# VH-VL binders against RNA-binding protein 26 (RBM26), part 8

Target 1, 75 residues: RNA-binding protein 26 (RBM26), of Homo sapiens (Human) (q5t8p6r532to606)
Amino acid sequence: TKLELRKVPPELNNISKLNEHFSRFGTLVNLQVAYNGDPEGALIQFATYEEAKKAISSTEAVLNNRFIKVYWHRE

## First folded at step 4 (VH-VL)

Design a13 (framework fv_siltartoxatug)
Fold by ESMFold2-Fast, scan of step 4:
Structure a13 (fold): chain C 75 residues (1-75), chain A 121 residues (1-121), chain B 107 residues (1-107)
Amino acid sequence: as target 1 above (75 residues)
Amino acid sequence: QVQLQESGAGLVKPSETLSLTCGVAGGSFSGYYWSWIRQPPGKGLEWIGEIYHSGSTNYNPSLKSRVTISVDTSKSQFSLKLSSVTAADTAVYYCARDSYSFPDWGYFDYWGQGTLVTVSS
Amino acid sequence: DIQMTQSPSILSASVGDRVTITCRASQSISSWLAWYQQKPGKAPTLVIYDASSLESGVPSRFSGTESGTEFTLTISSLQPDDFATYYCQQYDSYPLTFGQGTKLEIK
């Protein structure tokens, strides 16, 4: 259910903007900016796997910035 | 297969607005970013900005206050307006398709032939 | 902005030569780099994307490599059709930026 973002510009790496984008795909239960000490990293956790899969499968650029990368979070 | 073609006035007076349109044929318009790139005579390439078929735009910060890019999906075309032009805006203007698709994106796989816009009184 | 610097600015070579053009990024761009060929009076055409992937229809004598922030475009055996100006472009972050160009001319 967890997605990891990389290459998020610091000015876009804030809870409000990321919540606005990702809540369109489902219910967010956790959102961490600057994840794992990376000022360009973020963690997005959805309530369900299907919601997370919808988000990562989207071809729409995150926050209108296509260089932001979305990955499945590896535990 | 995909063909891009620039059109618009080739001569613009200082302080006026430069206006160009790019027509796209031979492929899908939706699902891609479409960019404007310019090249002053004898110089290199400068990215102006891009638009997604939904209307979302990103502009080069150096030009942002003067640039507007718009899209007309029903006609498979997108347009550039650059306001308050000066001689420094004299360039060949290209439209191009950004490949944006997993895993590759951000490079330009199809280009229009380019159109020279001269800013002169 | 990420600055892309190409070297040399002008390269003189003969048909049959192996030529290498270099592009350096001012910061890490991973492999997000493309190379374009531009002939006089024409639009640029894509040669290499993702630092080392050859675009369909481009001759196999073209290749790209990367090492950190340094990228190279190599033509293994120069042909008459290859004399042109070459540009690198990063697509790691906005704004998209190009190198200043390397003009490959007849020796």
Scores: ipSAE 0.012, ipTM 0.746, lowest interface PAE 8.4, mean pLDDT 88

Design a14 (framework fv_siltartoxatug)
Fold by ESMFold2-Fast, scan of step 4:
Structure a14 (fold): chain C 75 residues (1-75), chain A 120 residues (1-120), chain B 107 residues (1-107)
Amino acid sequence: as target 1 above (75 residues)
Amino acid sequence: QVQLQESGAGLVKPSETLSLTCGVAGGSFSGYYWSWIRQPPGKGLEWIGEIYHSGSTNYNPSLKSRVTISVDTSKSQFSLKLSSVTAADTAVYYCARDYGFPSWGYFDYWGQGTLVTVSS
Amino acid sequence: DIQMTQSPSILSASVGDRVTITCRASQSISSWLAWYQQKPGKAPTLVIYDASSLESGVPSRFSGTESGTEFTLTISSLQPDDFATYYCQQYDSYPLTFGQGTKLEIK
């Protein structure tokens, strides 16, 4: 259920903006900015796998910046 | 598969607005970014800007004050308007599809290009 | 803006040669780089994406590598169909920028 973001510009890497974008795909149960010590990283956790899959399958740019990269989170 | 086709006037007078349309056929229009790219004769490629089917746009800052890109999803087409043109805007204009999730930003399909000459 | 510098600007080669062209980014772009081939009077066509991934339908003699901010496109055994101008393009950040091009011509 977890997605990892990379290359989020610092000005966009805040809880409010990421929540506004990703809540369109489902219910967020966890959202961490600067994830794993990366100031351009973030962790997005959805309530369900289907919601996370919808988000990662979207071709719409995250926060109108398509160079923000969305990956399945690796443990 | 996907086909892109540019159309519009090939001759524009200085100070007027250059207007082009790109028609998309053979595949889904929604869910992709669509770009305009130009190439002056004998020179390299310059990205102008892009649009998503929702109408969201991103423009090259060097051209932003003069560029408007619009979309007509019902016709599967998008258009470029470049105002206040000069001879420096003479170029072949291409439309292209941006695809490559999760690594968006490269162009997998291009139109054949249309030459626009800015001349009195 | 991220500047992409290609070298050489013109490369003369013979059929069967191994040729390498280079593209250097003015700052880190990770692997977010594509290579295009453009023949006279034609639109560019995609050859390599993500620095080293070969586009479907492109011959296996084409390959891409990366080392920091330096990227290379290699053609292992040049064919007549390969004489063209090649462009690199970064997609790390806006605006999207291209290199100035490398013209590969017959020796």
Scores: ipSAE 0.013, ipTM 0.725, lowest interface PAE 7.9, mean pLDDT 88

Design a15 (framework fv_siltartoxatug)
Fold by ESMFold2-Fast, scan of step 4:
Structure a15 (fold): chain C 75 residues (1-75), chain A 120 residues (1-120), chain B 107 residues (1-107)
Amino acid sequence: as target 1 above (75 residues)
Amino acid sequence: QVQLQESGAGLVKPSETLSLTCGVAGGSFSGYYWSWIRQPPGKGLEWIGEIYHSGSTNYNPSLKSRVTISVDTSKSQFSLKLSSVTAADTAVYYCARDYSFPEWGYFDYWGQGTLVTVSS
Amino acid sequence: DIQMTQSPSILSASVGDRVTITCRASQSISSWLAWYQQKPGKAPTLVIYDASSLESGVPSRFSGTESGTEFTLTISSLQPDDFATYYCQQYDSYPLTFGQGTKLEIK
């Protein structure tokens, strides 16, 4: 259910902006900016696996910035 | 083999709008960002902007107020409009494929380029 | 904007020489750098991507390395077909930016 973002520009690594983008795929239960000490990192957690799968499978760039990378969170 | 081909008027008057189209053949149009890049005679390369098949765009801030890129997915083509041109906009204009799933940002296929001269 | 500075601007060399051209980023770009070759009157062609990955079909005499913000393109034994202008390009962030080019010419 957890996705990890990398390479989020600091100006876009904002709870409000990330929530606006990712909430269209489902219900967010956790959202952390600057995740794991990375000022360009973020953690996005959805209520369900299917919602997270929708988000990561989207071909639309996060916040219209294709250099923001979306991964399944591992540990 | 992917082929890109620029087309449009080679001569544009100062203050008017430069319009070019890039046709894409030989491969998938969807799933890629498509870019415009220019090169003034004897000078280096400048990225103008990009478009995704959905219509999402990103532009070089130096040109953002004058540039519009649009897409026609049914024809596998995308277009550039650059308004209020001056002699400084004289350049060879290239279209290029940017591999954008979404981690790439380099150009693996380029059109042959088209020279646009801004002159009265 | 990330500024890419290439050196030298012009490099004169002979067939068989090992040549190195350098590109420096004004800030960290990780390995997100490509090198292009451009012949007069032609479009650029991709040589190296991800700083050190050789594009398919490009001769193995081309190689790329990185160290911090400094990137190099090396041609181990120059061939006549290699005389061209070379450009680096970063793709770490918008806007995409190119170096000013290095013209490799016959000595």
Scores: ipSAE 0.175, ipTM 0.812, lowest interface PAE 4.7, mean pLDDT 90

Design a16 (framework fv_siltartoxatug)
Fold by ESMFold2-Fast, scan of step 4:
Structure a16 (fold): chain C 75 residues (1-75), chain A 120 residues (1-120), chain B 107 residues (1-107)
Amino acid sequence: as target 1 above (75 residues)
Amino acid sequence: QVQLQESGAGLVKPSETLSLTCGVAGGSFSGYYWSWIRQPPGKGLEWIGEIYHSGSTNYNPSLKSRVTISVDTSKSQFSLKLSSVTAADTAVYYCARGYDFPSWGYFDYWGQGTLVTVSS
Amino acid sequence: DIQMTQSPSILSASVGDRVTITCRASQSISSWLAWYQQKPGKAPTLVIYDASSLESGVPSRFSGTESGTEFTLTISSLQPDDFATYYCQQYDSYPLTFGQGTKLEIK
C-alpha cells in the first residue's frame, strides 16, 4: 500500500501539497516528507492496495511536475 | 510525420505583447508536453515554458510574470504571449514536442523557428 | 536553477578526428540529459537522450557517456556534416536548462 516518491522539489515536498494530490485516489493513512533522509523523497501510504495502484497508474503529473517519480515502496 | 510550424508577427514594438502560434500536424496532439524555446541571435537556447493538452502550464521563473501559454486542442495548436517586450526579447522562437509518459523533458520534434524582432 | 556548463566553447577539428565535448551539471541530474546538434539557420535536432541513448536515424559515430555530473558527447570519426553547434540540456527538474553551446568548426 506504500508508494515512494523521488525527485520532489523541496518547495513542493510538504504534507499539505502531497495530501491534496494523493487524497484524490483514496484514503491516506501515512504521509512522510523527506523520507529516509532524502530531502526530495516522500512516502505515501494508502488504506488499500487498490487505492495505491490507482495512484501509481495515473498518468497525471504529481503537483504539475512530471519529473516527480512514483514507485512501489520496497522494504 | 509530425510537423510543427510557428506563425505570428515578426516585428513587435517595445512595451507591446509578442504573440505566436504553433500548429501541429501529422500526429497526436494529446499525450505530449508542448514547449516554447527561444534563441537570441548568436546566443544559446532558453526554455520559455510548456503546456499540456489539459491546459496545465509550467513557465521559466525568469519569464513567468510576462508569459502566458494557451492551447486549442480542437485545432491542434498552442500559443505564446509575452508581454512588455524589450529589445532583449529579440530572438528566433521555436515550438517543440516533449513527452508526458514516460516523463521525458527532451525535445524530439522542433518547428523551423520564427524570428521576432523588437524594434520601434 | 541547474546550470549546465559546456567545454570547450569552440573546438576546431579536422575530418576523421575523434572529437569529445563535455557538459557539467551544477548538481546531480541522474541520466536526464540530451544532446542537440544545430546547423546555421536551422532548428536544433536531437542526437542523444538519457545521456547515452542514440536517437533513431543518428549515425553510430555519435555516442554519449556520463560520470557523476559530467557528461560527454563523442564523435568517433568526424565527417563534414558534423560541423555544427552542440547543446546539452538537463531534464531533471524545472526550469529546463541548456548549456551555452560548443561550436565545432573546421580547422
Scores: ipSAE 0.063, ipTM 0.798, lowest interface PAE 6.3, mean pLDDT 89

Design a17 (framework fv_siltartoxatug)
Fold by ESMFold2-Fast, scan of step 4:
Structure a17 (fold): chain C 75 residues (1-75), chain A 119 residues (1-119), chain B 107 residues (1-107)
Amino acid sequence: as target 1 above (75 residues)
Amino acid sequence: QVQLQESGAGLVKPSETLSLTCGVAGGSFSGYYWSWIRQPPGKGLEWIGEIYHSGSTNYNPSLKSRVTISVDTSKSQFSLKLSSVTAADTAVYYCAREGFPSWGYFDYWGQGTLVTVSS
Amino acid sequence: DIQMTQSPSILSASVGDRVTITCRASQSISSWLAWYQQKPGKAPTLVIYDASSLESGVPSRFSGTESGTEFTLTISSLQPDDFATYYCQQYDSYPLTFGQGTKLEIK
C-alpha cells in the first residue's frame, strides 16, 4: 500500500499539496514529507492496495512536475 | 503493442521549415509524454523536445528558437516543425514514447524517417 | 548540459564472451539512466531503464549496474544478435542527453 516519491522539489514537498494530488486516487492513511531524511522524498500510504496501484498506474504527472518519480516502497 | 510511425517530406530546402507527424496506434495516447529525437547520418542521438498529451512542451535549448511540437489527440498524433533549416539538420528523425512512471526514457520508437536538407 | 561519455567507442568480442560497456555522467544523475541497442538501419530499442531495470522481453544476459556517476551495461554471454551500437541516456535533467555510442563488433 505504500508508495515512495523521489525528486519532489522542496517547495512542493508539503502535506497539503501531496494530499490534494494523491487523495484523488483513494484514502490516505499516512503521508510523510522529507521521508528517510531526503528533503525531496515522501512516503504515501493508501488504505488499500488497489488505491495505491491506481495512483502508481496513473500517467498524470504528480503536481504537474514530470521529474517527481513514484515507486512502490520496498521495506 | 504500441506502434509509432513518422511521416512527412523527406527533402527540405535550406531556410524552409521541416514538418513531420507521428501517428500512434495500438495503445493509449492520452496520459503520456511523446518525444522527437534525431540522428544525423553516422552520428549519435539528439533529443529535440517533448509534449504531454495536453499540449505542454519542453524543448532542447539548442533548438528552442526553431522548434514547435504540437498534439492532435483526436487523431492520436503529434507533430514537429523545425524552422530555418540548414544542412546540419539532415538526420533520421524518430518519434518515441516516454516510459511511465519515470518519464524521460523511451520504451517505444517509430522506425525513423530520413530528412535531407539540400537545394 | 549533462555530458554522457561512453567507453570504449568500439569493442571487438566473440560469441560467448562477457562484455561490459561503461557510461560516465559529468554530474550526479541518481539512477536516471537508460541503455539502448541500435542495429544498422533500425531504430534504437530499450534494454535497461532506471540504471538496472531490465525491459520486458529483453534477455536476462543483459544487466545494468551503477556506482556514483559510472554506469555499466554487461552482457554475460554474447550472442550473435547482440552485435550492435549501444547508447546510454540520462533523464535527470533537461535537456535529455545521450552518450556517443559504443559499437560492439565481431572479433
Scores: ipSAE 0.013, ipTM 0.725, lowest interface PAE 7.7, mean pLDDT 90

Design a18 (framework fv_siltartoxatug)
Fold by ESMFold2-Fast, scan of step 4:
Structure a18 (fold): chain C 75 residues (1-75), chain A 121 residues (1-121), chain B 107 residues (1-107)
Amino acid sequence: as target 1 above (75 residues)
Amino acid sequence: QVQLQESGAGLVKPSETLSLTCGVAGGSFSGYYWSWIRQPPGKGLEWIGEIYHSGSTNYNPSLKSRVTISVDTSKSQFSLKLSSVTAADTAVYYCARSPYDFGSWGYFDYWGQGTLVTVSS
Amino acid sequence: DIQMTQSPSILSASVGDRVTITCRASQSISSWLAWYQQKPGKAPTLVIYDASSLESGVPSRFSGTESGTEFTLTISSLQPDDFATYYCQQYDSYPLTFGQGTKLEIK
């Protein structure tokens, strides 16, 4: 259920903006900016796998920035 | 084969708005970013901005206060408006296609032929 | 903004020569770099993308490499059709930026 973002510009890497974008796909149960010490990283956790899958499968750019990358989180 | 073609007035007066349209034929319009890029005579290339078929735009900050890019998906075309022009805006204007899919980000695989816009009174 | 600096600005060469053009980014851009060829009076055309991937239809004599923030475009055996201006372009982040160009001319 966890997605990891990379290459988020610092000005866009804040809880409010990421919540606004990702809440369209489902219920967020966890959202961490600057994840794992990366100032351009973030962790997005949805309540369900299907919600996370909708988010990662979306063709719409995250926060209107197509260079932001969305990956399945690897433990 | 994909073809892009620019059209619009080639002469614009200072302080007026430059308006160009790019028509796209021969390929899918959806799933790509569509950009405007300009080149002043004898100089290099400058990215102006881009639009996705949904209407989402990104602009070069140096031009953002003057630029509007719009899209008409039913006609497979997109347009540029650049307001308050000066002689510094004299350039060949190109439209170009950029992939947005797995492993592709922001290079331009197809370009229009370019159209010269001269800003002169 | 990420600045892209090309060298040399003008390169004179003969048919059959191996030529290398360099492009340096002011900060890390990973492999997010393309090379374009522009002939007088024509639009640019894509040669290399993702630093080293050859665009379909482009002759195999063209190749690209990367080392940190330094990128090269190499033509292994220069042909008459290759005399043109070459531009690099980064797509790591907005705004998209181009190098100033390298003019490859007949010696």
Scores: ipSAE 0.360, ipTM 0.862, lowest interface PAE 3.0, mean pLDDT 90

Design a20 (from a1 with heavy chain R101D F103W W106F; framework fv_siltartoxatug)
Fold by ESMFold2-Fast, scan of step 4:
Structure a20 (fold): chain C 75 residues (1-75), chain A 122 residues (1-122), chain B 107 residues (1-107)
Amino acid sequence: as target 1 above (75 residues)
Amino acid sequence: QVQLQESGAGLVKPSETLSLTCGVAGGSFSGYYWSWIRQPPGKGLEWIGEIYHSGSTNYNPSLKSRVTISVDTSKSQFSLKLSSVTAADTAVYYCARLGYDYWPSFGYFDYWGQGTLVTVSS
Amino acid sequence: DIQMTQSPSILSASVGDRVTITCRASQSISSWLAWYQQKPGKAPTLVIYDASSLESGVPSRFSGTESGTEFTLTISSLQPDDFATYYCQQYDSYPLTFGQGTKLEIK
């Protein structure tokens, strides 16, 4: 259910903007900016796997910046 | 096979607006980014901007004040308007598709239109 | 903006030669680089993406390598159909930028 973002420009790496984008795919249960000490990182957690899969499968750029990368979170 | 085709006036007067349309056939229009790229005679390639099928755009900052890209998904086409043209805008204009890959290697152009020459002259 | 510099601007070669052209990025772009071939009067066509991945349908004589910010396109045994101008392009960040081009011509 967890997605990790990389290469998020610092000006776009805030809770309000990321919530606005990702809530379109489902219910967010956790959202962390600057995740793992990376000022360009973020963690997005959905309530369900299907919601997370919908988000990562989207071809639409996160916050209109297609260089932001979305990965499945690896423990 | 995906095919892209540019269309529009080949001659534009200085200070007017250049207007081109790219028609897409033979493949899915939705789910892709579509770009405009230009090439002045005898010179290199310059990226103008891109549009997602839903209408989100990104423009080259050097052209941003003069460029508008729009999309018509019902016709599988997207368009370029470049305002206040000068002789420096004379170029072959290409439309192109950004290669599809959600993880992480997209930003290259996998299909190109044949190009259309636009001359800015009085 | 990331500047892409190609060398040489013009390269003269003979059929059967091994040819290498170089592209240098002004800053790190990881492997986010493509190479295009453009024949006179025609649109560019994709040759290499992700620095070293061969596009489907492109002959295996084409290959790409990377070393830091330097990227090369190699044609192992030049064919008549390969005489063209070649462009590199970075896609690490906006705006997308191209090199100035390398014209490969008959010696």
Scores: ipSAE 0.203, ipTM 0.806, lowest interface PAE 4.1, mean pLDDT 89

Design a24 (from a1 with heavy chain R101S P104T S105E; framework fv_siltartoxatug)
Fold by ESMFold2-Fast, scan of step 4:
Structure a24 (fold): chain C 75 residues (1-75), chain A 122 residues (1-122), chain B 107 residues (1-107)
Amino acid sequence: as target 1 above (75 residues)
Amino acid sequence: QVQLQESGAGLVKPSETLSLTCGVAGGSFSGYYWSWIRQPPGKGLEWIGEIYHSGSTNYNPSLKSRVTISVDTSKSQFSLKLSSVTAADTAVYYCARLGYSYFTEWGYFDYWGQGTLVTVSS
Amino acid sequence: DIQMTQSPSILSASVGDRVTITCRASQSISSWLAWYQQKPGKAPTLVIYDASSLESGVPSRFSGTESGTEFTLTISSLQPDDFATYYCQQYDSYPLTFGQGTKLEIK
């Protein structure tokens, strides 16, 4: 259910903006900016796997910035 | 299959706005990023910017204050406006499609228009 | 911005030669690099994408490799059709940037 973002510009790496984008795909249960000490990282957790799958499968750029990368979170 | 073609005035006066349109035929227009790239005579390639079919844009920061890219999905076209031109803007202008190998890994240009020369001169 | 530096700027070679041109990124770009071929008066055409994937319709004598921030384009047995200027381009980070080009000319 967890997605990890990389290369989020600092001005876009805030809870409000990321919630605005990712809530379109489903219910967010956790959102962490600057994840794992990375100023350009974020963690997005959806309520369900299906919602996370929709988000990562989207070809639409995150916050109009296609250089922001979306990955499945690896433990 | 996919064909791109640039059109617009080939001569623009200094301080005026350069305006070009790219027509796309023979393939899906929706779901892709479309880009403008230029090449001054005898020099290399410079990315100007891109637009998603929905209207979302990204511009080269070096040109961002002067560039506007717009899209007309009903005509399968996208356009470039570059304001306040100078002789340094004289170049062949190409439109191109961005390809991708994974869901969000866009960025190489798989189809190009033939290019159109725009000369900035009085 | 990520700087892409190509070497050499001009390469003279003969038909049948094995030629290699190099592109270096100023920072990590993963494998997000493409190579283009441009003949005089024509638009560039895609040769390699994702550092090593051969574009459909491109002859198998073309290949790409990567090692860290260094990328190469190799033509295993040069043909007359291959004399052109070659450009690398990164698509890891905004803005998209190209190398300055390598002109492959007849010796």
Scores: ipSAE 0.104, ipTM 0.784, lowest interface PAE 5.1, mean pLDDT 89

Design a25 (from a1 with heavy chain L98E R101S W106Y; framework fv_siltartoxatug)
Fold by ESMFold2-Fast, scan of step 4:
Structure a25 (fold): chain C 75 residues (1-75), chain A 122 residues (1-122), chain B 107 residues (1-107)
Amino acid sequence: as target 1 above (75 residues)
Amino acid sequence: QVQLQESGAGLVKPSETLSLTCGVAGGSFSGYYWSWIRQPPGKGLEWIGEIYHSGSTNYNPSLKSRVTISVDTSKSQFSLKLSSVTAADTAVYYCAREGYSYFPSYGYFDYWGQGTLVTVSS
Amino acid sequence: DIQMTQSPSILSASVGDRVTITCRASQSISSWLAWYQQKPGKAPTLVIYDASSLESGVPSRFSGTESGTEFTLTISSLQPDDFATYYCQQYDSYPLTFGQGTKLEIK
């Protein structure tokens, strides 16, 4: 249920902006900016796999910035 | 296959607005970023800006105060307006499609128009 | 802005030569680099994308490699059709930027 963002510009890497974008796809249960010590990283966790899959399958650029990359989080 | 064609006035007076349109045929217009790139005579390439089919734009900061890119999805075309032109804006102007190998890695140009020369002269 | 510096600016070579041109980024751009070929009076055409991926329809004598912030375009056996100006371009971050170009000319 977790997605990892990379290459988020620091000015866009804040809880309010990321919540505004990703809440369109479902319920967020966790959101961490500067994830894993990366000032351009973030972790987005949805309540369900279906919601996370909807978000990662979207063809719209995150926060109108196509350089932001969305990956499935691996553990 | 995808074809791009620039059109617009080839001669613009200093202080006026340069206006060009790019028509797209032969492929899908939606789902891509579309860019304007220019090349002054004898010089290299400079990216001007891009537009997504939804109307979202990104501009080169060096030109941002003077540039507007717009899209008309019903006609499969996008347009460039560059205001307050000077002789330094004399260039061949290209429109191009931004390709990607996997979403969202847009940014390389896989199809180009033939280019149109715009001369800024009194 | 990310500066892309190409070397050499002019390269003189003969048909059959193996030629290499280099592009250096002022900061990390991962593999987000393309190479274009431009002949006089024509639009550029894509040769390589993602640093090393050959564009469909481009001859196999063209190849790209990367090492950190250094990128190379190699033509393994130069043909007459290959004399042109070559540009690298990064698409890691805005603004998109090009190198100044390398003119490949007949020796």
Scores: ipSAE 0.007, ipTM 0.720, lowest interface PAE 8.8, mean pLDDT 88

Design a27 (from a1 with heavy chain R101S Y108A Y111I; framework fv_siltartoxatug)
Fold by ESMFold2-Fast, scan of step 4:
Structure a27 (fold): chain C 75 residues (1-75), chain A 122 residues (1-122), chain B 107 residues (1-107)
Amino acid sequence: as target 1 above (75 residues)
Amino acid sequence: QVQLQESGAGLVKPSETLSLTCGVAGGSFSGYYWSWIRQPPGKGLEWIGEIYHSGSTNYNPSLKSRVTISVDTSKSQFSLKLSSVTAADTAVYYCARLGYSYFPSWGAFDIWGQGTLVTVSS
Amino acid sequence: DIQMTQSPSILSASVGDRVTITCRASQSISSWLAWYQQKPGKAPTLVIYDASSLESGVPSRFSGTESGTEFTLTISSLQPDDFATYYCQQYDSYPLTFGQGTKLEIK
């Protein structure tokens, strides 16, 4: 259910902006900015696997910035 | 299999608006970023801007005040309008698709149209 | 804006030569760099993406390397079809920027 973001510009790496984008795919149960000590990282957790799968399968750029990368979170 | 084709007037008068359309055939239009790139005669390449099929755009700041890119998903096409043109806007204009380097990442321009010359002259 | 500087601007070579052209970014762009080939009167075509990945259908004599902010395109054994202008392009951040081009011409 967890997605990890990398290369989020600091001005876009805030809870409100990321919630606005990702809540369109489903219910967010956790959202952490600067995740794992990376000021450009974030963790996005959806309530269900299907919601997370919709988000990562989208070809739409996160916050209109296609250099932000979305990955399945490892452990 | 995917082909891109530019179309529009090849001659535009100074101060008027340059208008071009790119038709996409042979593959899916949705799910990709589509770009405009130009090349003045004898010079290098300059990125103008891009659009996603939903209508979201990003523009080169150097052109942002004069550029509008729009999309018509039902016709599998996207268009460029560049206002207040001068002789400096004379160039070959290309449309291009942003390809994937790996899923789900965007990378380089993997498919280009043939280009269309637009001359700005009285 | 990230400035991309290519060298040399013009390179004269013969068929069978090993040729190398360089592209330097004004700041770190990781591996987010592509190389394009453009023949006179034609649109550019993709050769290398992600600094070192060969585009499908491109001959294996083409290769790309990276070292910090310096990127290199090498053609190991130049063929007649390879005479063209080559451009590098970064896709690390907006606006997307290209190098000024390297013209590879017959000696």
Scores: ipSAE 0.042, ipTM 0.769, lowest interface PAE 6.4, mean pLDDT 88

